# Ledger of designs, part 35: VHH binders against Formamidopyrimidine-DNA glycosylase (mutM)

Target 1, 288 residues: Formamidopyrimidine-DNA glycosylase (mutM), of Thermomicrobium roseum (b9l1z5)
Amino acid sequence: PELPEVETIRRTLAPVLIGALVIGALRGEHPEDILLDPWPVFARRVRRHRIVALERRGKYLAARFEDGDRLVIHLGMTGELRLSHPATAPGKHCHLALVLRSLRPLPPSLVDQRQRFLLRYLDIRRFGRIALLDQAGWETFTARLGPEPLDPTLDPRALWSRLRERRTAIKAALLDQALLAGIGNIYADEALFQARLHPARRCQTLSLDEVERLLVALRTVLSAAIENAGTTIRDYRDGQGRAGSFQSRLQVYGKPAGTPCPRCGTGLARIRIAGRSSVFCPRCQPLH
Key: E = the ipSAE of ESMFold2; O = the ipSAE of OpenDDE; V2 = 0.75 times the mean of E and O plus 0.25 times the DockQ between their complexes.

## First folded at step 18 (VHH; framework vhh_8cml_1)

Design k6 (from w2 with I100V V110Y; at its last look DockQ between E and O 0.78; V2 from the best seeds 0.00; counts 0 for: pae O 5.3 > 2)
Fold by ESMFold2, look of step 18:
Structure k6 (fold): chain B 288 residues (1-288), chain A 121 residues (1-121)
Amino acid sequence: as target 1 above (288 residues)
Amino acid sequence: EVQLVESGGGLVQPGGSLRLSCAASGFTFSDYTMGWFRQAPGQEREFVAAITRSGDSTDYSDSAKGRFTISRDNAKNTVYLQMNSLKPEDTGVYFCARGVWEYYEWGMDYWGQGTQVTVSS
């Protein structure tokens, strides 16, 4: 999950989670790969916390508690957060669950007679991460992240000045969460296609006009992805268990080399940048 | 003091094999995702492989899949990269790195000094 998928999860979980009280935690298959804290410490620390907000920074989801502590979640490649009735079997790859009590009525398919439900964390590959951070820890952590690409106050000139300091490929820079928070392989390829920029283009060679176009392209692609509930290739699901639909609108990402460019018909090309596959149109996105 | 010390690099003919090791000290090794990265002359550093804290799950770059195997021994504080069917394109400096939140380059918070791998006839 990249920014649009995490934002969609935030929006679909928030109506259920905000106001709920964490009353316990259930151990699953391999919490040790997911949690920063040992299980006994985690299970003790989450109890008696009421969720007052569900927040996002880049690809990181944060449930903020009344006392200012946050449960911070990074889904990695295959992480999923799923609401379930306490009687529902956990399924394969469930590594932990929070036991929550709702402040409001919820459907009987989700809650038991005491208004309890589970928030399960599932992760096939177990590269996701969950940690409890106090306010100072959250501030230290988020200070390392770059600005939100969808923040309307983000100044294209400031982004341009930072890119001029770099001699790396623009695709590699877009994947750097210290530059812009939340961009991954899918939306980097899509935004570069829309901005007509070659993924290997060196950052220091970009003009201010090209950076402005790139930022507009990023915002357009990310907003459209959120409006379509994110991209599901294999596993991503929102907080209600539903697949995203943006995959049907992808223009270049994941397409085989030789596929006709949706803009000009030229066969799409594929190269590797920083060990990652990049798909682009060689005519629409010239290197020079 | 955190240290990651790579070893096992060297000169190998195409088709050959090498086993890289990375000895970790100064931190609780089993708390971290570990990764291998490489940098060829004139190129950007790139992801090669990553392994979860338990060692039960791994990820590989497309160029490494099927040829390289990452593993770890938490009792010895060591992560390994078994490299088979080596090609000249695999030439570069190989870095061990540790991560907490993510396992791609930006997500790594400490890096070893690297070990040179050269694949030529």
Scores: ipSAE 0.574, ipTM 0.828, lowest interface PAE 2.1, mean pLDDT 91
Fold by OpenDDE, look of step 18:
Structure k6 (fold): chain B 288 residues (1-288), chain A 121 residues (1-121)
Amino acid sequence: as target 1 above (288 residues)
Amino acid sequence: EVQLVESGGGLVQPGGSLRLSCAASGFTFSDYTMGWFRQAPGQEREFVAAITRSGDSTDYSDSAKGRFTISRDNAKNTVYLQMNSLKPEDTGVYFCARGVWEYYEWGMDYWGQGTQVTVSS
C-alpha cells in the first residue's frame, strides 16, 4: 500500500473509528511479528481513551487518542485493516484485533447489542507494524519523513534544491520516504511516466522546470488514485474489504517490456532501479 | 550498545556462492526484523532481502529473488544471506541492518560496517 491506498483506508475507517473507545484487544495468530510491544504490554496499553482523529502520514495510518498518544500502523506489503462484527470469524492471517465501542449508532452488521465492533489486522506476509507512540515518539518518528506530496504548501523550488544534492536516480529518490512521504513503486513509475522523466535520471541533473513537472505529475496521479480508491494488484483492500479500481488506469507500472506505450506506441522498457522493477517509455522518457 | 557485524564476504567467480553472516548484539534480536542491503561502487545503497522477527516470512529485491536466501537464528543472534549464482553485478559492500519498517534506508535504525563481495572472473 502506498499513499492513495492508505488514504483510502483512512477515509473508509474514519467515520467509524473517530469517537470510538478502545476497550480491549484480541490476540491473533502472530502478533509478535507485527507489534513493537510484547502482546501483554500492548493489550494493556491499548485500552485507551477515545479516538479523536484518524490521520495519515506518508504510508502510515495513525489513530490519535485524547491524551495525544497514537496507534501507528504500517501495512507493510500485505497488511489489511478490516471492520468486523464481534461475531464474525477472524479468518486467516489475522494477527490481532482491537475491540471498540461506538458511542453513536452503527449498522447491526458491524456492532453487537453492546455497540461493540472489531478492527482486525490481517497480514499474509507479516511485514506490517503496529506501535503505540506518545507525543514525543510520534514527533521523533515523523521527523524522519519528508513532506507530503499533496501538501499545497510544498514548494517545488525547495524540492528542487534538495534533489540537486542527491546523486541517485530520481526513481530511487522518490522511493525515499525522507524526500517525499508515501510514494512507492507503483506511483513512482506512473508519475515519472506522466512527467516524461526517465527513472534513471540523476537527481542533480534535473532542472527546476522538470521538478515542477514531476510534482504536478505526482499530485495528478496520486489524486486520481485516491479518487479511484487506490490500486489493487493483489492484496490491497480498504477498510470494508473492497478492492480499489485504479489498476485499470495504470499507464506503465507492472506492464511487460515491449508493451506498447499508451501515449506513443513505443515498446515499454523495464529496468531495475534500487532493486525494484521500473517500467518506462524510452521515447517519452528519454535519458538524455 | 547495539552492534551489527557482517562477515563472509570475499572474492568469488561468476556462478559461485557466498554465505554472509551478521552477528547482532546489544539488543533483543528476536524483537526485530532484519535485512540486507548492498552498495555497488558509484551506486546508491539498495535493498536486497528482509526477514520477519520469527523468520517465517521473507522478502527479496527483484535482483535477489531466486538466487539469494535470507535466514536467521534467533538463538545465535545471527542473520544470514546465502547468495547463489552470483553475477558480476552483485559486486558491492553488503550491509546488515536492523528495524526494517520499509525496504529503504530511512526505515533502518542500525547498520553494520559492511562486508565486501566481489564477483569476478
Scores: ipSAE 0.019, ipTM 0.461, lowest interface PAE 5.3, mean pLDDT 91
ESMFold2 (binder alone), look of step 18: mean pLDDT 84; pTM 0.847

## First folded at step 19 (VHH; framework vhh_8cml_1)

Design l1 (from k1 with G99S; at its last look DockQ between E and O 0.88; V2 from the best seeds 0.00; counts 0 for: pae O 4.0 > 2, grease 24.3 > 24.2)
Fold by OpenDDE, look of step 19:
Parts: C-alpha cells; sequence; structure tokens
Structure l1 (fold): chain B 288 residues (1-288), chain A 121 residues (1-121)
C-alpha cells in the first residue's frame, strides 16, 4: 500500500474508530513479527485509550489517543486492517486485534450487545509494523519523513533544492520516504510518466521547471488514485474489505516491456532502479 | 558498539554459488528485520532480499527470486544469503542492513561495510 491506499483505509476506518475506546487486545498468530513491543507490553499499553483522531503520514496510519500517544501502523506489502464483529472468526494470517467499544451506534453486523467490535490486523508476509509511540517517539519518527506530496504548502523550489543535493536517480529519490512521504513503486512510475521524466534521470540534472512538473504530476496521480479508492494489484483492501479501482487507470506500472505507450504508442521499456522494476516510455520520457 | 560485518564474498564462475554471512553485534538481533542490498559499479544500491525478525517470512527482488535464499540464525546473531545460479550481472558489493520499519533502505539504520561478489568466466 502507498499513500492513496493508506488514505483510503484511513477514510474508511475513521468514522468508526474515532471516538472508540480500546478496551483490550487479542493475540493472533505472529504478533511478535509485527509489534515493536513484546505482546504482553503492547496488550497492556494499548488498553483504555480513546481514539481522538485517525491520521495518515506517508504510508503510515496513526491512531491518536487522548494522551497524545499514537498507534502507528505500517501495512508492509500485504498488511490489512479489517473491522469485524467480535463473534466473527479471525481467519488466516490474523496476527492481532484490538477490542474496541463504540460510543456511537453501529450496525449489529459490526458490534455486539456491549457495542464492542474488533480491528483485526492481517498480514500474509508479515512485513507490516505496529508500534505505540508517545509524543516524543512520534516526533522522532515523523522527523525522518519528508513532506507530504499533497501538502499545498510544499514549495517546488524547496524540493528542487533538496533534489540537487542527491546523486541518485529521480525514481530512487521518489521512493525515499525522507524526500517525499508516501510514494511507492506504483505511483513513482505513474507520476514520472505523467511528468515525462525518465526514471533514471539524475536528481542533480533536474531543472526547477521539471520539478514543478513532477510535483503537479504526483499530485494529479495521487489524487486520482485516492478518488478511485487506490490501486488493487494483489490483496489490497480497505477497512471494509473492498478493493480499489485505480488499477484500470494505470498508464505504465506493471506493464510488460514492449507494451504500446498509452500516449504515443512506442513500446514501453522496463529497467531496474533501486531494486524495483521501473516501466517508462523511452519516447515520452527521454534520458536526454 | 552496533556493528554488522559481511563475509563470504569472492570470485565465482557463472552458474556458481556463494553463501554470504552477516554477523551482528552490539544490539538485540532478534528485534530487527534484516536485509541484503547490493551495488554494482556505477549503479545505485538496490534491494536484494529481506527477512522478518522470526525468520518465517522473506522477500526478494525480481532478479533474486528463485536463485537466492535469505535466512537467519538468531542464536548466532547472523543473517545469510545463499546465492545460486549466479550471473555476471550479480557482480557488486553486497551489504547487510537492519531495519525496524521496513525492508527498504529508508528503514535501514545500520549497514555493514559490504563484501565483494564477482561473477566472471
Amino acid sequence: as target 1 above (288 residues)
Amino acid sequence: EVQLVESGGGLVQPGGSLRLSCAASGFTFSDYMMGWFRQAPGQEREFVAAITRSGDSTDYSDSAEGRFTISRDNAKNTVYLQMNSLKPEDTGVYFCARSIWEYYEWGMDVWGQGTQVTVSS
């Protein structure tokens, strides 16, 4: 999951989670692979916290509690958050669940007679992470992240200046969460295609105009993805178990080499950057 | 002192095998996801493989999938990379790294010095 998927998950869960009280936690299959804290510590710490906000920072979801602590969630590659009735079986690859109590009416399909429901974390590959951070921990954590690409206050000139200090390819830089938060392999390729920039372009060679174009492209693509509930490549699901639909609007990501460019018809090329496959149009995205 | 030390690199012919080791010290090894990265001359560092803290789950780059195997021994504070069916394009310096948050290098906070792997006929 990238920024659009995590944002969709946030939007799906926020109406239910905000205001809810965490009254306990249930141990699943492999919580030790997911949690930064040992299970007994986590289970104790997370109790009796009321969620007052559900925030997104990059690819991270953060439930903020009344005392300023945050439950920070990274979904890794296959992580999923699912709301469920307490009587519903956990299924496979469920590693933990929060037990919550709603102060607002929820449908009987979701809550029991005590207004309790579960937030389950499922993860096939177990590369996700969950941590309960205090305010200081949260500040330290977020300091490592770059600005939000959708933040309207993000100055392309400032971004340009930062890029000039990097000796890497622009695709690699986009994947670096310290440069911009929330961009992964899907939307890096899509944005670069939209911006007509070769993924292997050196960051130092980019003009301010090109960076402005890139930022516009990022915002366009990410916003469109959010409006279409994210990209479902494999098992991505929102908090209601629904798939996204942006996969049908992908221009280049995931397409085999030789596939006609949707813009000009030239065969798409595939190279590897930062260990990830990168698809681009050699005509629309020249390397100079 | 927190430290990662790679070993096992060398010269091998195409189709050959190598087993890399990374010895960790100065921290609780089992608390961290571990990964392997590589950097060829004139190229950027790239992801190769990652393994969860328990060792039960792994991930590989497309180029490594089916040929490389990452494993770990938490009792020995060591992560391994078994490389089979090596190709000339696998040539590069291989780095070991630890991560708390993710297997991508952004999440890596400690790196080894690397070990040279050369695949040539």
Scores: ipSAE 0.022, ipTM 0.489, lowest interface PAE 4.0, mean pLDDT 91
Fold by ESMFold2, look of step 19:
Structure l1 (fold): chain B 288 residues (1-288), chain A 121 residues (1-121)
Amino acid sequence: as target 1 above (288 residues)
Amino acid sequence: EVQLVESGGGLVQPGGSLRLSCAASGFTFSDYMMGWFRQAPGQEREFVAAITRSGDSTDYSDSAEGRFTISRDNAKNTVYLQMNSLKPEDTGVYFCARSIWEYYEWGMDVWGQGTQVTVSS
């Protein structure tokens, strides 16, 4: 999950989670790969917390509690947050669950007679992480992250100035969460295609006009992905367990080399940047 | 002192094998995800492989998958990279690194000094 998938999860979970009280936690299969704290510490610390907001910074989801503490969740590549009725079996790969009590009526398929429901964390690959951070810890952590690409106050000139100091490929820079928070492999490829920029283009060679075009392309692609509930190739699901639909609108990501470019018909090319596959149109996105 | 020390690099012929080791000290090794990265001269450092704290799950770059195997021994505070079917394009300095949150380069907070791998052609 990248920014659009995490934002979709945030939006689909928020109506259920905001206002709910965490009354306990249930241990699953392998919480040790997921939790930063030992299980007993986590289970004690999470109890008696009311969720007042569900927030996102980059690819990080945060349930903010009334006292300012946050439950911070990074989904890795295969993490899923799933709402369930307390009587529903957890299924495979469930590593923990929160037991919550709702302040308001929810459907009987989700809550028991005491208005209790579960938020389960499932993760096939177990590269996701979950931690409790106090307000100071959250501020320290998020200070390491770059600006949100969808923040309308992000100044293209400031981004350009930072890029001028870097000699790396632009795609590698887009994957750096210290530069811009939330961009991963899918949306880097899609935005570079929209901006007509070669993924291997050196950051220091970009003009201000090209950076402005890139930022517009990022915002366009990310917004469209959110409108379509994110991209599901195989695993991603939103907070209600539904697949995203943006995969049918992908222009370049994941396409085999030789596939006709949707803009000009030239065969798409594939190269590796920072160990990850990058797909682009060599005609639309010239290196020189 | 938190430290990661790679070893096992060297010169090999194409098609050969090497096993890299990374010895960890000064921290609780089993609390961290581990990764291997590589850098050829004049190129970006790139992701090669990652492994969860328990060692039960792994991920690989496209170029490494099928040829390289990451593993760990938490009792010995060591992470390994078994490299088979080596090619000249695998030449570079190989680094191990640790992380709490993410296993891509940004998420790594401690790096080793690297070990040279050279595949002669």
Scores: ipSAE 0.623, ipTM 0.840, lowest interface PAE 1.9, mean pLDDT 91
ESMFold2 (binder alone), look of step 19: mean pLDDT 85; pTM 0.854

Design l2 (from k1 with I100E; at its last read DockQ between E and O 0.88; V2 from the best seeds 0.74)
Fold by ESMFold2, fold request of step 20:
Structure l2 (fold): chain B 288 residues (1-288), chain A 121 residues (1-121)
Amino acid sequence: as target 1 above (288 residues)
Amino acid sequence: EVQLVESGGGLVQPGGSLRLSCAASGFTFSDYMMGWFRQAPGQEREFVAAITRSGDSTDYSDSAEGRFTISRDNAKNTVYLQMNSLKPEDTGVYFCARGEWEYYEWGMDVWGQGTQVTVSS
């Protein structure tokens, strides 16, 4: 999950989670790969806390408790948050669950007679992480993240100044969460295509006008992805278990080399940047 | 002092094998995901492989998949990279790194000094 998937999860979980009381936690298959804290510490610390907000910074989801502590969740590659009735069996790869009590009516398919439901964390590959952070820890953690690309007050000149400090290809810089929070492989390729910028273009060579174009492209692609509930290739699901639909709108990401460019018909190319495949149109995205 | 020290690099002919080791000290090794990265001259450092805290799950770059194997021994505070079927394009300095939240380059907070791998005939 990248920014659009995490934001979609936030939006679809918030109506259910905000106001709910955490009354316990259930141990799953391999919480030790997911939790920063040992299980007993996690289980003790998470109990008896009411969720008052569901927040996002970049690819990180945070459930804020009434005391200011946050449950911070990074889904990694294959993490999923799933609401379930307490009687529903856990699926494969469920590593932990929160037991929550609703303060408002929820459908009988989700809650039992005691108004309890589960928030399960599933993760096939177990590269996701979950931690409890106090306010100071959250501030230290988020200080390392770059600005939100969808923040309308983000100054293109400030982004341009940051890019000039990098010796790398623009594709590699877009993957750096200290530059902009929330961009991954999918949306970097899509935004560079829309901005007509070659992924190997060196950051220092970008003009302010080109950076302005890139920021517009990023916002357009990310907003469209959120409007379409994110991209599902295999595993991503929103907070209600539903697949995203943005995959049908992808222009370049994941396409084989030689696929006709949707803009000009030229065969798309693949190049490896920082160990990752980048797909682009050599006609529309020339290397200057 | 938190430290990662790579070893096992060297010169090998195409098609050969090497095993890299990375010894960790100064922190609770089993609390961290570990990764290997490499950098060829004049190129950006690139992801090679990553492994979860327990060692039960791994991820590989496209170029490493099927040829390289990352593993770890939490009792010895060591992560390994077994490299088979080596090609000249595998030449470079190989770094190990630890990550708390993510395993790609941005997410790594401690890096080793690197060990040179040269694949030539």
Scores: ipSAE 0.697, ipTM 0.867, lowest interface PAE 1.4, mean pLDDT 91
Fold by OpenDDE, last read:
Structure l2 (fold): chain B 288 residues (1-288), chain A 121 residues (1-121)
Amino acid sequence: as target 1 above (288 residues)
Amino acid sequence: EVQLVESGGGLVQPGGSLRLSCAASGFTFSDYMMGWFRQAPGQEREFVAAITRSGDSTDYSDSAEGRFTISRDNAKNTVYLQMNSLKPEDTGVYFCARGEWEYYEWGMDVWGQGTQVTVSS
């Protein structure tokens, strides 16, 4: 999951989670792979916390509690958050769940007679991470993240200046959360295609105009993805278990080499950058 | 002192095997995901493999998939990379890294100095 998927999950869960009281936690299959704290510690710490906000920072989701602590969630490769009725079986790959009580009526399909519902964390590959951070910990952590690409105050000139200091390809830079938070392989390829920039272009060679174009492209693609509930290639689901729909709008990501470019018809190319596949149009995105 | 120290690199012929080790010290090893990266001359550092805290799940780059195996021994504070069917293009400096939240390059906050792997006939 990248920025659009995490944002979609945030938006899906926020109406239900905000105001809810965590009354307990349920142990799943492999909480040890997910939690920073040992299970007994986590289960104790998370209890009796009321969620007052559901925040997103890059690819991270954070439930902010009344006391300022945050339940921080990174979904890894296959992480999923699912709202469930307490009577619903957890299924496979559920590693933990929060037991929450709603202070307002919720549909009977979601809550029991005591207004309880579950937030389950599922993760097939178990590369996700969950931790309870205090305010200072959260600030320290988020200080490592670059600005939000969708922040309207983000100055392309500042971004350009930062890029000029990097000795990497632009695709690699986009994946660095310290440059911009929330961009992964999908939307890096899509944005670069939209911006007509070769993924292997060196950051130092980019002009300000090109960076401006890239920022516009990023915002366009990310916003469109959010509007379409994110990209479901296989496993991604929002908080209600619904698939996204942006996958049908992908221009280049994931497409085999030789696939006609949706813009010009030229066969798409696939190269490896920083160990990951990058799909681009050699005509629309010239290296030189 | 938080530290990662790689070992096991060397010269090997194409088709050969190497087993890299990375010894961790100065922190609770089992609290972190571990990863292997490599950097060939004139190339960017690239992801090779990652392993979860418990060691029960792994991820590999396309190049490594099917040939390399990452594993860990939390009791020994060590992560390993078994490399089989090595190719000349596998030549480079291999780095071990620690990750708390992510196992891609950005998520890694501690790195070893690297060990040279050279695949040549």
Scores: ipSAE 0.699, ipTM 0.857, lowest interface PAE 0.8, mean pLDDT 95
ESMFold2, look of step 19: ipSAE 0.693; ipTM 0.864
ESMFold2 (binder alone), look of step 19: mean pLDDT 85; pTM 0.859
OpenDDE, look of step 19: ipSAE 0.609; ipTM 0.829
ESMFold2, fold request of step 20: ipSAE 0.669, 0.688; ipTM 0.851, 0.863
ESMFold2 (binder alone), fold request of step 20: mean pLDDT 86, 86, 85; pTM 0.868, 0.873, 0.863
OpenDDE, fold request of step 20: ipSAE 0.661, 0.679, 0.687; ipTM 0.844, 0.852, 0.854
ESMFold2, last read: ipSAE 0.677, 0.693, 0.656; ipTM 0.857, 0.863, 0.847
ESMFold2 (binder alone), last read: mean pLDDT 85, 86, 86; pTM 0.870, 0.869, 0.868
OpenDDE, last read: ipSAE 0.683, 0.677; ipTM 0.852, 0.850

Design l3 (from k1 with G99S I100T; at its last look DockQ between E and O 0.86; V2 from the best seeds 0.00; counts 0 for: pae O 4.6 > 2)
Fold by OpenDDE, look of step 19:
Structure l3 (fold): chain B 288 residues (1-288), chain A 121 residues (1-121)
Amino acid sequence: as target 1 above (288 residues)
Amino acid sequence: EVQLVESGGGLVQPGGSLRLSCAASGFTFSDYMMGWFRQAPGQEREFVAAITRSGDSTDYSDSAEGRFTISRDNAKNTVYLQMNSLKPEDTGVYFCARSTWEYYEWGMDVWGQGTQVTVSS
């Protein structure tokens, strides 16, 4: 999951989680692979916290509690958050669940007689992470992340200046969460295509105009993805278990080499950048 | 002192095999996801493989999938990369790294010095 998927998950869960009280936690299959704290510590710490906000920072979801602590969630590759009735079976690959009490009316399909419901974390590959951070920990954590690409206050000139200090390819830079938070392989390729920039272009060679174009492209693509509930490639699901639909609007990501460019018809090319396959149009996105 | 030390690199013919090792010291090994990366001359560092703290789950780059196997022995504070069916394009310096947040490079906070792998006839 990338920024659009995590934002969709946030929007799906926020109406239910905000105002809810965490009253306990249930151990699943492999919580030790997910949690930064030992299970007994986590289970104790997370109890009796009321969620007052559900925030997103990059690809991270953060439930903020009244005392300023944050439950930070990274979904990794296959992580999923699912709301469920307490009587519903956890299914496979459920590693932990929060037990919450709603202070607002929820449908009987979700809550029991005591207004309790579960937030389950499922993860097939178990590359996700969950941590309960205090305010200082949260500040330290977020300091490592770059600005939000959708933040209207993000100055393209400032971004340009930062890029000039990097000796890497622009695709690699986009994947670096320290440059911009929330961009992964899908939307890096899509944004670069939209911006007509070769993924292997060196950051230092980019003009301010090109960076402005890139920022516009990022915002366009990310916003469109959010509006379409994110991209479902494999197992992505929102908080209600629904798939996104932006996959049908992908221009280049995931397409085989030789596929006609949706813009000009030229065969798409595929190269590897930063360990990830990168699809681009050699005509629309010239290296020089 | 926190340290990662790679070993096992060398010269091998195409189709050959190598087993890389990374010895960790100075930290609780089992608390960290571990990964392997590589860098070919003139190329950027790229992801190769990652393994969860328990060792029960792994991830591979497209090029590594089906040929490489990452494993770990938490009792020995060591992560391994078994490389089979090696190709010339696998040539490069291989780095071991630990991760707290992601198997991605951004989440890596400690790196080894690397070990050279050369695949040539």
Scores: ipSAE 0.031, ipTM 0.448, lowest interface PAE 4.6, mean pLDDT 92
Fold by ESMFold2, look of step 19:
Structure l3 (fold): chain B 288 residues (1-288), chain A 121 residues (1-121)
Amino acid sequence: as target 1 above (288 residues)
Amino acid sequence: EVQLVESGGGLVQPGGSLRLSCAASGFTFSDYMMGWFRQAPGQEREFVAAITRSGDSTDYSDSAEGRFTISRDNAKNTVYLQMNSLKPEDTGVYFCARSTWEYYEWGMDVWGQGTQVTVSS
């Protein structure tokens, strides 16, 4: 999951989670690959916390508790958060669950007679991570992340100045969470196509005008993806277990080489940038 | 002193094999995800492979998939990269790295010095 999928999960879980009290945790198959803390420490520390906000920074979700502590979640490549009734079987690859008590009525399919429900964490590949951070830890952690691309106060000139210091391909820079938080392979390819920028363009060669176009393209693509509940290729699901629909709007990402460009009909090309596949139109996105 | 030391690089013919090792010291090795990256001259560093803390799950770049295998031995504080069916395009300096959050290059907080792999006819 990239920024749009994580934001969609945040929006779909927030109405259920905000105000709920964590009353316990259930151990699943392999919490040791997911949790920063050992299971006994995690299970003890998470209890009796009331969720007051559900936040996002880049690809990270954070459930903020009354005392300022946060449960921080990164979904990796295959992580899923799923709301379930306590009686529902966990399914394969469930590594842990929070036991929550709701402050508001929820559907009988979700809560038991004591207003309890589960938030399960499932992850086929187990590259996701979950940690409890205090406020200082959260501030230290998020200071390492770049600005939010959807933040309207993000100054294109400041971004341009940072890009001038880099000799790497612009696609590789977009994947760097220290430069801009939340961009991955899908939305880097889509934004570069919309901005008419070749993924191998070296960062230091971009003009301010090109950086401004790129930032507009990023915001357009990310906003549209959020409006369409994110992109599902195989595994991503929102907080209600539903697939996203933005995959039907993808212009270049994941398309076979030779597929006609949706803008000009030229066969799309595929190259590797920093070990990852990049799809682009050679005519619309010339290298300069 | 936190340290990662790669070894096992060298010269090899196309189609050959090499096994890289990365010895870790100065930290609790089993608390970290590990990765291998490589850099050819004049090129940017690129992701090759990653492995979870327990060693139970792995990820590979497109070029490594099917030919390379990452593994780890938490008792020996060592991560390995078995490279088979080597091609001239695999030539470069190979680095191991550690992370607690993300295994892509930006998320790595400690890097080894690298070991040279050269695939030449």
Scores: ipSAE 0.596, ipTM 0.824, lowest interface PAE 2.1, mean pLDDT 91
ESMFold2 (binder alone), look of step 19: mean pLDDT 84; pTM 0.847

